# Ledger of designs, part 7: VHH binders against ATP-dependent (S)-NAD(P)H-hydrate dehydratase

Target 1, 310 residues: ATP-dependent (S)-NAD(P)H-hydrate dehydratase, of Phaeodactylum tricornutum (b7fxe8)
Amino acid sequence: MKTWNDGKTIAIERCVLPLDASLHKGSSGRVGVLGGSARYTGAPYYAAMASLQAGADLAFVFCAQEATLPIKSYSPELMVAPVYSASDFDPVRLVDDMVNEIGDMLPKLHCLVVGPGLGRCPLVMKAVARVLELARSQQLHLVLDADALYMMSLPVYRSSLKGYDRLVLTPNVVEYQRLFPKSEDNNGESMEDASDEELAAATIVRKGAEDRIIVDQRQVMSCGEEGGLKRSGGIGDVLAGTLGTFTSWHAILLDREAVSTEDLPLSCWTACCAVKRATKRAFDDKRRAMTAPDVLHHLGQALDEMTRED

## First folded at step 5 (VHH)

Design c13 (from b19 with S31R W101E; framework vhh_7b2m_4)
Fold by ESMFold2-Fast, scan of step 5:
Structure c13 (fold): chain B 310 residues (1-310), chain A 124 residues (1-124)
Amino acid sequence: as target 1 above (310 residues)
Amino acid sequence: EVQLVESGGGLVQAGGSLRLSCAASGFTFSRNAVGWYRQAPGKQRVVVASISSGGSTKYSNSVKGRFTISRDNAKNTVYLQMNSLKPEDTAVYYCAAYDFEESGYLPTDEFDYWGQGTQVTVSS
């Protein structure tokens, strides 16, 4: 299964939350994005907006206080919560305060996307690690991208999510090699590595010209949709946010006993198809001038066409 | 290259006062948060006070109302003013600084930079 047409029938049945007049606001997906430092405000914005454009009802951004005003200025639809401050950084209280602020919101989310614009501050990573443990204890779906993938490459954090099957990781080729250093990728193709079992339960979305869906070191699906010839900054963040929506829908459908945990890779594949199709449309429209906002603009229409028979 | 140097420790009678100084060099001090820690003989190192890059302060319950932390960014120095000293305040006092943008990647290291410590002894 390489293109949307190859798998759309089963993907629509099992991965797309059906439109229902009985649903109230917030019941079609509530996505949190934990990221955004003073220097990197675009990444969490792209991820959060992508989740809304993909069909989630609500998007929350947990970020540095210094990132709050820039992110709010990009879109009034986002609910932005400062959870730490770089300008008023307190090493004694930061971890506990940050965990408490985010922890209060976790029960209200269907998915938490972690990493876009997060940075690599050790105290922030320590707080994030405790948030991930809390999310796991509540069986909350997690999408780890960017600096959260860096955290998973560190031995101290790697084992914290061992065996967690509601977990999606979104490495590019370089990040994949960091996560699985025993794997050799001679041609940009992944190789099996049976010795690395800590992340065996996770669904890995290895990004590239062809996105590969990997579980337990084995490719189970690939997305070969044409995505255009330009790799603009921020498209990876759009994918992370789109995955946030599809993993939220997977969480909702799991609660309804309509699907199994084994359907999570199919949900990830569907998100990859949506982003590639949106990118193709944006590239056809803007060519060399294509940027991440153009992909966002086309995401809703791409998903509408993907899910309609008309 | 990066260095924190504590000074101002010494022997003092109960009820007395001391002012500790932590002089920083080799990094952009105004961006860093700074904390004071102490380690009593035979015990673990514990938090005393902290001051954020913006000047916000936090104190442990044992020193609240008696100790005051402040910073002078022009002099690259943090101060701990210790008043109404008690024998239980006897400890080695450490200065620690954290550079938010120049992070270390050892998750067990809560702070990027530590001083060597200065000894404070309060006689009964």
Scores: ipSAE 0.000, ipTM 0.292, lowest interface PAE 12.8, mean pLDDT 82

Design c28 (from b19 with G104D Y105S; framework vhh_7b2m_4)
Fold by ESMFold2-Fast, scan of step 5:
Structure c28 (fold): chain B 310 residues (1-310), chain A 124 residues (1-124)
Amino acid sequence: as target 1 above (310 residues)
Amino acid sequence: EVQLVESGGGLVQAGGSLRLSCAASGFTFSSNAVGWYRQAPGKQRVVVASISSGGSTKYSNSVKGRFTISRDNAKNTVYLQMNSLKPEDTAVYYCAAYDFWESDSLPTDEFDYWGQGTQVTVSS
């Protein structure tokens, strides 16, 4: 399974949430994005907007107070919550307050995307680690990207999600090597090696010209859709947000007993196909001028065409 | 497979010069930004210089005026010319490429592809 055409029939059946004729707000997915520092406001915006463009009903952004106004100004559709401030230097107050503010919202989410624009402040990472533990205890689907992947590579945080199978990691090649240093990143060879078992239950989306879906060190599928000839900042964030929607749909379908946890890799593959197709459409439209907002604009169209092509 | 290979490191006296090279393969080099990082024993890895696909350059304050980054797209190579070297420049120097396809949410010091590094030692 390399292109959308190879797996579209089963993917539509198992990974795409049917349009709800009753039109209840929140029934088609509620995605949280935990990220956004003063320095990086674009990343959580791209992720959150991608989740909405992909078909989620609601997107919530949890970010630094300094990031709140810029992110809200990019789109009024987003529900933006400041969860810490750079001015708060009391480690007890910062960690506990941040965990409590985010924790209140976790039961209302179908998926939490963590990492876009998060940064690497030690106190923020400590709070995020506690949030990940709370999310796991509530069986909330998690998508870890960017700085959240960095956290999972640190000895102090590495084992926090051991055995968690509602977990998606989105490393590029370098981040994959950091997460699995005992395995050589070597096309097929490293994927068969025994590695650190702490992340064996997770679904890995290893990004590249061909996105590889890996479970327990083995590639189970890949997305070889053509994305276009331009590389542009923010497209990885669009993928993280799109994964947020498809993992939310997996959570909803799993709760309805319509699918199994084993269908999560297929949901991830479907999200990869959607983003590659949106990128191809955006590139065909804008060529060299293509940017992440153009991919966002084409994401809904790409998904609509993908799901109507039965 | 994407690969970055550094060369040109070595031992040099204070006040001397070295030219590092980073050879890239397995990706469209001309469209990627490339940077040089360094890591001294017991310290965190820090940015030294970067060059965009269009040739725009940035330098850390500690090396500005002494180091020059350049690229040769025909050879898929980035260079770091290091002049007026100081003992505090002693470090392992890494080449890194930032693949903008992946995410602009990555910290400015985290690139998508890294080389294995080359040792630079400056004696007093």
Scores: ipSAE 0.000, ipTM 0.142, lowest interface PAE 17.2, mean pLDDT 81

Design c29 (from b19 with S103E Y105S; framework vhh_7b2m_4)
Fold by ESMFold2-Fast, scan of step 5:
Structure c29 (fold): chain B 310 residues (1-310), chain A 124 residues (1-124)
Amino acid sequence: as target 1 above (310 residues)
Amino acid sequence: EVQLVESGGGLVQAGGSLRLSCAASGFTFSSNAVGWYRQAPGKQRVVVASISSGGSTKYSNSVKGRFTISRDNAKNTVYLQMNSLKPEDTAVYYCAAYDFWEEGSLPTDEFDYWGQGTQVTVSS
């Protein structure tokens, strides 16, 4: 399965939440985005807005206090919650408070996207690891991107999600090599205690010219839709947020007994097709000037056209 | 605007040598990890060698002992010295600047800092 036309009938049936006039706000997906440090405010914004543009009803951003005002300024539709401060150097309080703030919201979410703009502060990663364990205990769908992928390259954090099948990871080529250092002729010296078994249940979206959907080290499908010739910062964040919506819809459809857990890779593939088609539209519109906001602008139209016949 | 330009590719006989260069504009390599990748016809792009900001080097098993990655921060250039070339080394070679595991380095979500590639062909 390479292009949207190859799988669109089954994908529409299994991965797209039907439009329904009876739905109230929050019924079509509630996506959380855990990320956003003082330096990286754009990434969680792009992810959260992508989830809304793809069709989720509500997007919540959990970020550094220093990131809160810039993110709120980008869009009034985002629910933004500061969950730590970069200036707070009490390590016990920082970890516990951050976990409690996010933990209170987890039962209200259909998916948590973790990593866009997160940074790699050891105390923040420690708090995030506890949040991931709590999310798993509640059977919450997880999309791990950017700095959360770095966490999954560390054996101590990787093992906490062993066997979790509601987990999506979104590595690019280099991040994939770090996650699976023994694959693809990597020498693996820095990660000799890493186990491929620990991520065998996860759905891997390996980004590239073709986005490859991988489960248990096997490519199960790919998205070969043309995305345009320019890559700009933030398009990966748009994909992470779009995956947040499609994994939220998967969670909702699972609860309705309309799909199985084995349909998660198809949901990821559908999100990839939507982002590639939005990127192609944005590139055709803006050419060399294309940026991530242009992709966001085209995402809703791309998804709408994908879900009906030409 | 960040740009990476590869050079030094070409046609060489098995057992020969080539030196690839990757020149950067719009940023400096001294604060970034840099990798060399290759893509042979019909195969996926794979890592060949990398050098960290601290100078640590890594090599794929297929090139270890034959290839050497190095940098010249004054010239803002990274090199790949390729010795004892084999026909299976035939590929387009790319350089990429990437995050080296520290907060505040290059974005990890996409690699905008890829070169256009340079073709290496090794005849038997």
Scores: ipSAE 0.000, ipTM 0.113, lowest interface PAE 18.6, mean pLDDT 80

